# Designs tried in a protein design chat: VH-VL binders against FAD synthase (ribL). Part 2

Target 1, 153 residues: FAD synthase (ribL), of Halorubrum lacusprofundi (b9lsn4)
Amino acid sequence: MTRVVAQGTFDLLHPGHVHYLEDAATYGDELHAIVARRTNVTHKPAPILCAEQRRDMVAALTAVDEAHLGHPEDVFVPIQRLDPDVIVLGFDQHHDEADIAAALAERGIDCRVERASGRDPRYEDELLSSGDIVDRILKQRGSDCDGAREGQR

## First folded at step 7 (VH-VL; from fa24 with heavy chain L100Y)

Design h3
Fold by OpenDDE, look of step 9:
Structure h3 (fold): chain C 153 residues (1-153), chain A 122 residues (1-122), chain B 107 residues (1-107)
Amino acid sequence: as target 1 above (153 residues)
Amino acid sequence: QVQLVQSGAEVKKPGASVKVSCKVSGYTLTELSIHWVRQAPGKGLEWMGGFDPEDGKTIYAQKFQGRVTMTEDTSTDTAYMELTSLRSEDTAVYYCATDYRWGKGDYYFDYWGQGTLVTVSS
Amino acid sequence: DIQMTQSPSSLSASAGDRVTITCRASQGIRNYLGWYQQKPGKAPKRLIYAASSLQSGVPSRFSGSGSGTEFTLTISSLQPEDLASYYCLQHNSYPLTFGQGTKVEIK
């Protein structure tokens, strides 16, 4: 049995995420998705949704067999314990395959690294990033009173 | 397997402070989310506070805010709970409890310490 | 805060009996509920997590069910060693809250 791991923030799920996870699932028999904690998201704005909610949404996808919360300090802790055969990187993730492979080897994890393909837009005005969704929301709803947002925190 | 070993029983006067320790083994403290739960004699379990791995911060129950401080020493894999301004009502067995900071969801308190009796009496 | 109402507060049953303990949440908590067993003078032990998942090493006579606001712990055939207090715990949101507990005695 081939175990595959995909990882990401998976904030404000969009068709790009679905494509990523579907592509990842083709590399093995069982797909595990690791949802990053807020503390590990440093290369982009913090996710809008909490990790638990992001996990629940990812878990609901057909391609995903199990969804996991990540480690708040070390991204390799879940990977080590899952002991995957394949790690599939997202098409736009900035990590180099060789760097990840080296990091895994240093930790005694025998796992190959692959990269998923990106999704081509299929229709006009399709948003394939969480950031673009946020921008769209701000543009359309940014005039709404900030006071209502504080009450939901 | 995770093991939690707590410090010994304490007897304190009202107004004093107590600091209970919880030493972790099997896994490192940085891999676990430590929480504290107490139980007064003959009463139920009460959550006091614990580490939230999402934001990397400790959350306290409102009832104990201002009186309780939870800290960690990663060099010794030991968690601490300090309770100040002790009252007779604080007489209880105090437990540290933990689960992994990762997993298929958050399933709290897979592992428990043996408990520390704190007696507050004049 | 989410209140967990546990019932009954105590029960007495004979060995071999079916025992059911109920926990009701004041609002929806999905499946973020655990069941714990506490024997006299001992620390609590988790029996059930995620409302219905049996903890490793726990006898199969224990089972959990429910989602949303209504949850049950069932002991299909009560054994003498099951004498203990049982607690539900919600971890849907902070503060974490326990039920009041159920003391199970064996006749």
Scores: ipSAE 0.030, ipTM 0.620, lowest interface PAE 4.2, mean pLDDT 90
Fold by ESMFold2, look of step 9:
Structure h3 (fold): chain C 153 residues (1-153), chain A 122 residues (1-122), chain B 107 residues (1-107)
Amino acid sequence: as target 1 above (153 residues)
Amino acid sequence: QVQLVQSGAEVKKPGASVKVSCKVSGYTLTELSIHWVRQAPGKGLEWMGGFDPEDGKTIYAQKFQGRVTMTEDTSTDTAYMELTSLRSEDTAVYYCATDYRWGKGDYYFDYWGQGTLVTVSS
Amino acid sequence: DIQMTQSPSSLSASAGDRVTITCRASQGIRNYLGWYQQKPGKAPKRLIYAASSLQSGVPSRFSGSGSGTEFTLTISSLQPEDLASYYCLQHNSYPLTFGQGTKVEIK
């Protein structure tokens, strides 16, 4: 059995997340997703949804066999516990593959590091980031002006 | 890095109650799920209950329901287990144990307190 | 409730022997199983998590296997310091349940 780990914030789910997890699943037999806690999200705004809700949503995806909350301070703790054969980084994730591989080697974790492919837009008006979804919600449903509503139904 | 330090041994009479403390250091209590496990002399480990982060409430083993209360004081990073209506069969070592606050299925019990012997004798 | 049936209840083996301890769950628990070692007078210590993942600092002679309902802890070459009681724990669902324990003695 080949165990794969994917990790991310997974705030508002979108097709980019689904593609990442589906691509990660192709590297092995069992996909475990690690859902980052708020304290581990340092490269973008804090997630809107609580970690438990984000984990539960990820766990419901067909590609995901198990979903776990990340460690508050050490991203390698859940990786060590899971002992995966492959870790798949997201296409746009800021981590350097070589740095991750070195950190795994230092901990005696025998694990390949791969990076998922990017997802091309497939549909008109498709939103492929949590930020884009938030922006659309604010544009259509925000109460920031006395002006006319836009894009609401 | 995380350390659980429990209160000292206690001797109680039948019908009394006991409250065992578990102080967390190296981390804050709110980042952990505290569970309580006991072990009677010469016997195996028995889960009593613990905090479930998914539901945000304490789950008690049916055997202890109505006699046990588990509470937390986040200002002192201390968890408590109180067992009432003590009987001689409650003589045991009581452990607090935890993991970093993961949901259902993630309770690996990474960290254990040193144990608190509670002796119930007439 | 998920019952964990652990066997044997005790065993005695020589240094260097291969030792196996099994746990059977009354229903599927995926890999949500841990193995714990308890030396006399001490708190339990985790050896294996996620059924087969070795805890950091645990000797490599310990290994775990299995998924679903059948799980095995193996000590490939028993050492004198392995004298302890061993427990499996399922954490797939409440109530959390331990196996009855296996006492390992060294001849």
Scores: ipSAE 0.000, ipTM 0.496, lowest interface PAE 13.7, mean pLDDT 84

## First folded at step 9 (VH-VL; from b3 with light chain G28D)

Design b5
Fold by OpenDDE, fold request of step 11:
Structure b5 (fold): chain C 153 residues (1-153), chain A 122 residues (1-122), chain B 107 residues (1-107)
Amino acid sequence: as target 1 above (153 residues)
Amino acid sequence: QVQLVQSGAEVKKPGASVKVSCKVSGYTLTELSIHWVRQAPGKGLEWMGGFDPYSGKTIYAQKFQGRVTMTEDTSTDTAYMELTSLRSEDTAVYYCATDYRWGKGDYYFDYWGQGTLVTVSS
Amino acid sequence: DIQMTQSPSSLSASAGDRVTITCRASQDIRNYLGWYQQKPGKAPKRLIYAASSLQSGVPSRFSGSGSGTEFTLTISSLQPEDLASYYCLQHNSYPLTFGQGTKVEIK
């Protein structure tokens, strides 16, 4: 049995996430998704949703056999326990495959590193990033919050 | 960093009940799996029960089933272990122990409280 | 229930010695085994998790090995501060079970 691991923040799930996880699932028999905690998210805005909610949403996807919360301090802790055969990086993840491979080797984990394919929008208004979704929300609904504060004065 | 601070030592008579508290800091209680382990004087460690994040249930050791109750107050980030019908054999240091919840399980007991001595004597 | 048989129950060794403690599980527990150190009058401290992963901050002289049913904790060079009791813990299935413990004394 080939165990596959996918990792990500998975905030505000979008079709890009689904594609990533579906692609990852093709590399083995069982897909484990590791949902990063807020503390693991560097150089990006904090996720909107809590880790538990993100996990639950990821777990509900057909391609995912199990969803796990990441370790707050060490991203390799869950990986070490899961002992996967394949780690599939997201298309846009900035981690270098070689770096990850080296890190795994250092930890005695015999796991190959793959990268999922990218996905193009299928229609003009499709949003394939959590950030873009947030921006859209702010653009469309951000002005509505200013009106409610004026009524309580 | 996670810190666990337990309530102070207790002296109880046989038949009485004791409730030990374990206050969590650094992370929220909802992010942790709290377990309880006791140690009789000069003896080894004994698991009593704890929260299983996978099932979302508290699991008790059969030895303590019906006599122990583990609860959590998320508003105060405090876990509790109540042991009833105390007997002399329950004299022990009681520890809360925890690790981060991660899906189907955790690595267990990365962090420990300082322990609470419960003495049961006539 | 999974029984954890730990050996030896006690040992005395000199500083610098190689020390080995063994735990045997009554059934396959994969790598769901931790090793804990308990110094006198203190709470236990995890040394090893996942059978062979060194806990952060733990000296490299500690190592864990094994999978399935046989596990070993090794102290490559015993130090005076290593005076403690050591316990293995399986968390493959409930109830969680500890080994009986090994008391390590320094000569």
Scores: ipSAE 0.011, ipTM 0.599, lowest interface PAE 9.3, mean pLDDT 89
Fold by ESMFold2, fold request of step 11:
Structure b5 (fold): chain C 153 residues (1-153), chain A 122 residues (1-122), chain B 107 residues (1-107)
Amino acid sequence: as target 1 above (153 residues)
Amino acid sequence: QVQLVQSGAEVKKPGASVKVSCKVSGYTLTELSIHWVRQAPGKGLEWMGGFDPYSGKTIYAQKFQGRVTMTEDTSTDTAYMELTSLRSEDTAVYYCATDYRWGKGDYYFDYWGQGTLVTVSS
Amino acid sequence: DIQMTQSPSSLSASAGDRVTITCRASQDIRNYLGWYQQKPGKAPKRLIYAASSLQSGVPSRFSGSGSGTEFTLTISSLQPEDLASYYCLQHNSYPLTFGQGTKVEIK
């Protein structure tokens, strides 16, 4: 059996996340998703949702067989524990496949590194990032709008 | 860097209870899966129970069901194990042990407390 | 419950000897097995995780192998400081279960 690992923050779920995980699942028989902890998300704003909630939502996706929390100190520890055959990088991930493969080899992990395909918007006004979702919420539902009138409704 | 520091040795009479503490430092308790393991003198290791991060519940070994309660105080980063209705065969060293939470099941105990000797004597 | 049958229960060997300790699981546990060393008077220490992965800081004379139902811990050249009891642990399913232990002595 071919075990596949995918990794991400998976904050506010959107169609890009679902596409990534569905594409990753095509590389093997069993897809394990590693959900990054808040402390390991340093290259962008901290996630809105707690890690356990994000993990539970990812675990509920049809493509995902198991979802796990990442290691707070070393992102390769869960990969060593899972011993996957394939690691699938997200389409937009900045990592170089060769650099990841070298890091895995240094840790004694013998697995293939692949990259998922991208997802184009399919619907008007579709949001494909957690940041865009947050921006939309603040624009439409922000309580700090100074134009609001006292006693509306 | 995670350290688990346990409370000191206890001497108890049969029928009493004991509550052993396990203070976490070097990380926060809410990111760990604390388990309790005991070892009677000259005997092997015996799992008593622990937090299952997948279900979000504490699971107790059947042998101790009804006599053991495992709790956590996140304000002090301290886990507790309370064993009631003590018997002489409960004389043992009690360890807290942990790994980082991984979702479906924790895989290993890579950090251990120093152990707490509980002696039950008439 | 998954039963872990560990053998031998004790052994005595000379420095430099190769020793092996086995654990057999009553059902398939994949690689969800760890090996622990407990020196006299001390808490256990993890040597091996995921059946065969060496814990950081553990001497390379220790190795683990196996998958499924049969697992082996090997010490390639026994040293005086390896005097300890050794335990396997399965964590595939609850209840978590240890082997009964192997006491290693230096003769």
Scores: ipSAE 0.005, ipTM 0.598, lowest interface PAE 10.9, mean pLDDT 86
Fold by OpenDDE, look of step 9:
Parts: structure tokens; C-alpha cells; sequence
Structure b5 (fold): chain C 153 residues (1-153), chain A 122 residues (1-122), chain B 107 residues (1-107)
């Protein structure tokens, strides 16, 4: 049995996430998704949703066999526990495959590193990033929050 | 690194209740899953129950259901285990153990408290 | 409930000896098995997680192997400081269950 690991924040799930996880699932027999905690997210805005909620949503996807929370400090703890055959990086993840491979080797983890393909937009106004979703929300609904504060003064 | 510091030894009479505390440091209690394990003198380890982060529920071993209550105070990062209707057979060292909140059915005990001796004697 | 059958219950060996402890699960627990060391008067300490992964800081003489229903803890060269009781733990499903333990004595 080939065990595959996918990792991500998976905040405000969108079709890009689904594509990533579906593509990841093709690399083996069992897909495990690791959902990063807020403390692990340093290169982008913090997720809107709590880790448990994000995990539950990811776990509900057909391509995912099991979903796990990441370690608060060490991203390799879950990987070591799962002992995967393949780690699949997201299309837009900034980590270099070679760097990850080297880090795994240093830890004695025999795992190959692959990268998933990106999803092309299929629909008009399709949003394929959590950040874009947040921006859309602020643009459409942000003005409603400012009006409520002015009425209580 | 996570540290677990438990409350001191207890001596109780049969029928009484005991409440053991486990204070967490390093990580917050909300980042951890606290479990309780006891060990009778000269005997093996016995799992009593613990928090399941997947379901968000505390799960108890059937043997202790109705008699044990596990609670948490996140404001003080302290976990509690209360055992009621104490019997001589409940004489044991009680440990809190923890792992970071992981996944469904997957719980490791990375860290242990120092243990709390509870003696039940008439 | 998953039953964990640990063997032997006790053993006595000399320093430098190879020691093997076995744990059998009543059903498939995959690699959701940990090994713990407990020295007299102390709390347990995890040695092995995920059946074969060595905990950080644990001497390399300790190793774990197995999957499914059969698991083994091996001490390649027993040291005096290894005097302790050892326990396997399955965490595949609730209730979590320990093996009965193995007391290791040093001759």
C-alpha cells in the first residue's frame, strides 16, 4: 500500500484545494491530508477558520482518506508519524521539492516528493485562493460592518 | 517543550472522591489532547480516558464510566480528573499524558506528568 | 476492544545482550503502536512511535518493527540503565489499550 501525504492550510475550501487533493490521491492508495495550524502559517495571512474546522472540511472530501492536524511547531512530526511513500506539494506552495527531499533524507524518511498540477479556472469569476475569497468578501460585505458602528455612536 | 505538573498525593477513604489536576505549560491546553492513565502498585498501565480532538468529546473507558469526570480549564491551562466512589482497588498512581491534537483515532503520549499517588484506605 | 498481548512478562539478561519484546494486537492496528519505558518510580517515557520511529533523544540501540498485528521492540545491546518495565500501546481506536508490560532485569 502506497501512502500519500498532502499538506496545506485549506482555509475557505475552494476548487483549487479539491484539485490538489484529487491529484495527490493519484500518487498512491491512501491519501492523508495534514492541515496546518495557525502558528505554522508564516508567509501568508492567518487562516480565517480554526484548524479543527478546516480539518473536518478536508476530511469530508472524497479524495481524502484521513485528515490530521499539523504539529504546532514541527511540520515533520506528522510526516514521521504517517511515514508516507509520497509527499505531494501544492502547485503554488513555495517549498522547493529538492529542499523538502533533503529535509526528509536528513530525518531518515524515505519518501519521494512530487508536485501537484494547478487547476485552471473553469467558470467566470471563479476564485481559486483563500486570499481572493477574503478580498471578495471584504469588497462586497466590508461596507456593512462600517455602517453598523456608526449607528451605535 | 510541553511540561505537565500534577497535584500532590492524596489519601482518601472508601466512598470518597478525588480530583487530580494537571497543569500544562509550553503549549496551550487547546493545542493538546489530555489523557489519563493509572497504574496500581506493581501493576501495568491502564488507560482511563481522554479528549478526542476529532469528535471534540471526552472519551472514557467503560470501566470508569459514570464514576470519572475529566474537565479542562483553558484559562489556567489545567486539566482535571475526578474519580468518585473510591474503592481500595483505585489505589494507584494517576498520570496525565498528552499529545498535540492529531487526527481521528491517532493519539500519542509524547509527554507525561510526574504522577499522583492516590491511596484509598479505610 | 483491541487486546494487546505482550511477551514475555519478564526477562533477565546481561549487559550487552540483545533483548526482544513482542506485542500482538487482536486486530489490525496498522502502525498505530507506541513503546514506552518506565523506570522504577518514574513516569513512562515514549521510546518508539508509529511502530518503528525512534523518539528524539532515545539511544539508537532501541528499535521498533512490525505492522498490522505483530510488533517488536528490540534492544540491540542491553545497558544497565535499561532496567525498566516496557509497555506497548495501541492508539488505533478507542479504548486505548496497553500491553501487560515486560519487566527487564539486568544480571
Amino acid sequence: as target 1 above (153 residues)
Amino acid sequence: QVQLVQSGAEVKKPGASVKVSCKVSGYTLTELSIHWVRQAPGKGLEWMGGFDPYSGKTIYAQKFQGRVTMTEDTSTDTAYMELTSLRSEDTAVYYCATDYRWGKGDYYFDYWGQGTLVTVSS
Amino acid sequence: DIQMTQSPSSLSASAGDRVTITCRASQDIRNYLGWYQQKPGKAPKRLIYAASSLQSGVPSRFSGSGSGTEFTLTISSLQPEDLASYYCLQHNSYPLTFGQGTKVEIK
Scores: ipSAE 0.408, ipTM 0.805, lowest interface PAE 1.5, mean pLDDT 91
Fold by ESMFold2, fold request of step 11:
Structure b5 (fold): chain C 153 residues (1-153), chain A 122 residues (1-122), chain B 107 residues (1-107)
Amino acid sequence: as target 1 above (153 residues)
Amino acid sequence: QVQLVQSGAEVKKPGASVKVSCKVSGYTLTELSIHWVRQAPGKGLEWMGGFDPYSGKTIYAQKFQGRVTMTEDTSTDTAYMELTSLRSEDTAVYYCATDYRWGKGDYYFDYWGQGTLVTVSS
Amino acid sequence: DIQMTQSPSSLSASAGDRVTITCRASQDIRNYLGWYQQKPGKAPKRLIYAASSLQSGVPSRFSGSGSGTEFTLTISSLQPEDLASYYCLQHNSYPLTFGQGTKVEIK
């Protein structure tokens, strides 16, 4: 059996997340997803949703066999525990494949590193990032912090 | 560093109950999955039950259902195991053990309490 | 319930010997197996997780192997401080179950 690991924040789910996980699943027989803890998300704004909720939503996706929370102190602990054959990075994830491969080698983890394909928007007004979804919500539904009408901001 | 400190040894008579505490420090109890394991003198380790973060329920080993209750007080970061209707065969060291919550079916016992000896004798 | 059958129940070996301990699972548990060491009077300590991954701070003379239903803990060169009981634990499914244990003594 070929075990695949994918990882990410998976805050507000969007079609980019689904594509990533579906593409990752094609690399093996079992897909395990690791959901990053808030303390490990340093390259983006902090996630809106708690880690357990994000993990549960990812676990419900058809492509995902199991979903796990990340380790609060060492992001490689879940990878070591799962002992995967393949780690698949997201298309636009900020980590370099070579840097990840080096970090795995330093820890004695024998695992291929791959990167998922990208997903183009399929619909004219489709949002493919949690940040864009949040921005849209704030623009359409947000209230002014001093109680003024939105058009007065 | 997670640290688990258990309550002291107890001597009980048959038919009594015992409540063992496990105080957590170095992390919040709500981010851990506490399990209880016992070991009779000269015998092996036996899992009694623990909290399952996926279901949000405590799962008890069948042989202890009806006699054991495992609870948590998040205001004091303390877990408890209460065993009722004690018998001489319940004489054992009782351990709390835990790991960080990270998924269904993926519990590892990284941290153990020091153990609490419970002796049941007439 | 998944039964874990551990063997041998006890062994006595000389310092420097290679020691192997085996656990068999009654059904497939993938790699969801840990090995634990318990020195006399102490709480257990994890040596191996995910069947074959060495816990940080554990000497490299310890190693684990296997997957599915057959698992082995190996001590490549037995040392006096390895006097202990050793247990496997499956955590693939509830109830969690330990092997019966192996008591290791030094001749």
Scores: ipSAE 0.005, ipTM 0.606, lowest interface PAE 10.5, mean pLDDT 86

Design b5
Fold by OpenDDE, fold request of step 11:
Structure b5 (fold): chain C 153 residues (1-153), chain A 122 residues (1-122), chain B 107 residues (1-107)
Amino acid sequence: as target 1 above (153 residues)
Amino acid sequence: QVQLVQSGAEVKKPGASVKVSCKVSGYTLTELSIHWVRQAPGKGLEWMGGFDPYSGKTIYAQKFQGRVTMTEDTSTDTAYMELTSLRSEDTAVYYCATDYRWGKGDYYFDYWGQGTLVTVSS
Amino acid sequence: DIQMTQSPSSLSASAGDRVTITCRASQDIRNYLGWYQQKPGKAPKRLIYAASSLQSGVPSRFSGSGSGTEFTLTISSLQPEDLASYYCLQHNSYPLTFGQGTKVEIK
């Protein structure tokens, strides 16, 4: 049995996440998704949803066999526990495959590193990032929040 | 590094209740899954119950169901185990143990409290 | 409930000896097994997780093997400081269950 690991924030799930996880699932027999904790998200805005909710949503996807919460400090702790055969990086993840491979080797983890393919929009107004979803929400509903605050003063 | 500090030794009479505390430091209580394990003098380790991070529920061993209550105060990062209707057989060292919240079915005890001796005697 | 049968209950060995402790599960627990060391008067300490992964800071003389229903803890060269009781723990499903323990004495 080939065990595959995918990891991400998976905030406000969108078709890009689905594509990533489906692609990751093709690399083995069992896909484990690791959901990053807020404390590990340093280069992006903090996720809107709590880690548990993100985990539950990821776990509900057909391509995912099991979903796990990441370690608060060390991203390799879950990887060590799972001892995967393949780690699949997301298309837009800034981690270099070689860097990850080196880090795994230093930890004595024998695991292949792959990268998932990207996904293009299929129709107009499709949003393929959590950030874009947030922006649209703010654009469409942000003015409503300002009005409600003025009415309570 | 996670540190667990438990409350001090207790001496109780049969039929009484005891509440043991476990204060967490290093990580927040919301990041950890607290479990309780006891050990009678000269005996092995016995799991009593703990928090399941997947279901968000506290699970109790059937042996203690109805007699044990595990609670958490996130404002003070303190977990509690209360055992009621104490018997002489409940004389044991009680440990809190923890792991970071993981996935379904994967629960380790990475960190342990120092233990709390509870003596039940007439 | 998953029963964990640990053997032997006790053993006495000399420094430098190879020591083996076994745990058998009543059902398949995959690799959801940990090994714990408990020195006299102290709290348990995890030695092995995921059946065969060495906990950080634990000496390399300790190793774990097995999957499914049969598991082994091995001390390749017993040291005086290894005087302790050892326990296996399954965490495949609730209730979590420990083995009965093995008391290791040093001659």
Scores: ipSAE 0.499, ipTM 0.829, lowest interface PAE 1.3, mean pLDDT 92
Fold by ESMFold2, fold request of step 11:
Structure b5 (fold): chain C 153 residues (1-153), chain A 122 residues (1-122), chain B 107 residues (1-107)
Amino acid sequence: as target 1 above (153 residues)
Amino acid sequence: QVQLVQSGAEVKKPGASVKVSCKVSGYTLTELSIHWVRQAPGKGLEWMGGFDPYSGKTIYAQKFQGRVTMTEDTSTDTAYMELTSLRSEDTAVYYCATDYRWGKGDYYFDYWGQGTLVTVSS
Amino acid sequence: DIQMTQSPSSLSASAGDRVTITCRASQDIRNYLGWYQQKPGKAPKRLIYAASSLQSGVPSRFSGSGSGTEFTLTISSLQPEDLASYYCLQHNSYPLTFGQGTKVEIK
């Protein structure tokens, strides 16, 4: 059995998340998704949704065999406990593969590091980030919005 | 790796109290949930209580309600279990054991202390 | 409270034998079950977590199975160093409860 780990915030789910997890699943027999309690990028906004809700939504995806909450301080703790054969990084995740491989080696974790492909937009007004979804909500439903037409923005 | 080192064996009279310590090293106490488990001579394991990170409270097994107190001193990374009104049936080895504070019920009791024998005799 | 009923309470087997220990929960605990080994005079050691996941460093002759209310620990080929007491633990809900234990002796 080849155990694969994927990790991310998985806030407001969008097709980019589904693509990442489907691509990660192709690297092995079991896909375990770790849902971050804390982003590993301090300049990004905090997640909109609580970690438990995000974990439950990820667990419902067909590609995911199990979903787990991440560690609040050390992102490698759940990786050590899962002891995966492969870790698949998201296309846009800021970590370099070499940096992750070095951190795993320092911790004695014997694991391949791969990176998922990106997902290009496939539909005219498709949103592929939680930030874009939030921006559209604010434009359409914020207190100063006048009701923009759907598909115009 | 987390290590748990417990205080030494104690002999107590009925009616006395005992306070067992559990020193944590290799990780910070504030990121762990310490539980206490005892084992009477020749008998099985019995959970006494532990810290529940979800509720932020210590949960005690009903059997020990009112007689046990579990505390932590973060300045020394040491957890304590105090059992009062000791009886002869409280003679047991007392273990501290840990899980991580990042998920209720995910990975219980990865690490155990070496055990502390408490003998209650007249 | 969830009661864990473990059987047998003791057994004696020869090296190389297959050994099976069972735990039954009084209600559904999903996969929130661990198996622990305790050698004489030592603290318990976790063998299996999440009902079926083998702890790192534990020999592959140990395996766990089951979900819901019935769980099994199997030792596929008993070795002399496996002389110990074995316990299941449910952690689906408080209070946490252990099975009564199974003492395994080697002939």
Scores: ipSAE 0.000, ipTM 0.488, lowest interface PAE 16.8, mean pLDDT 84

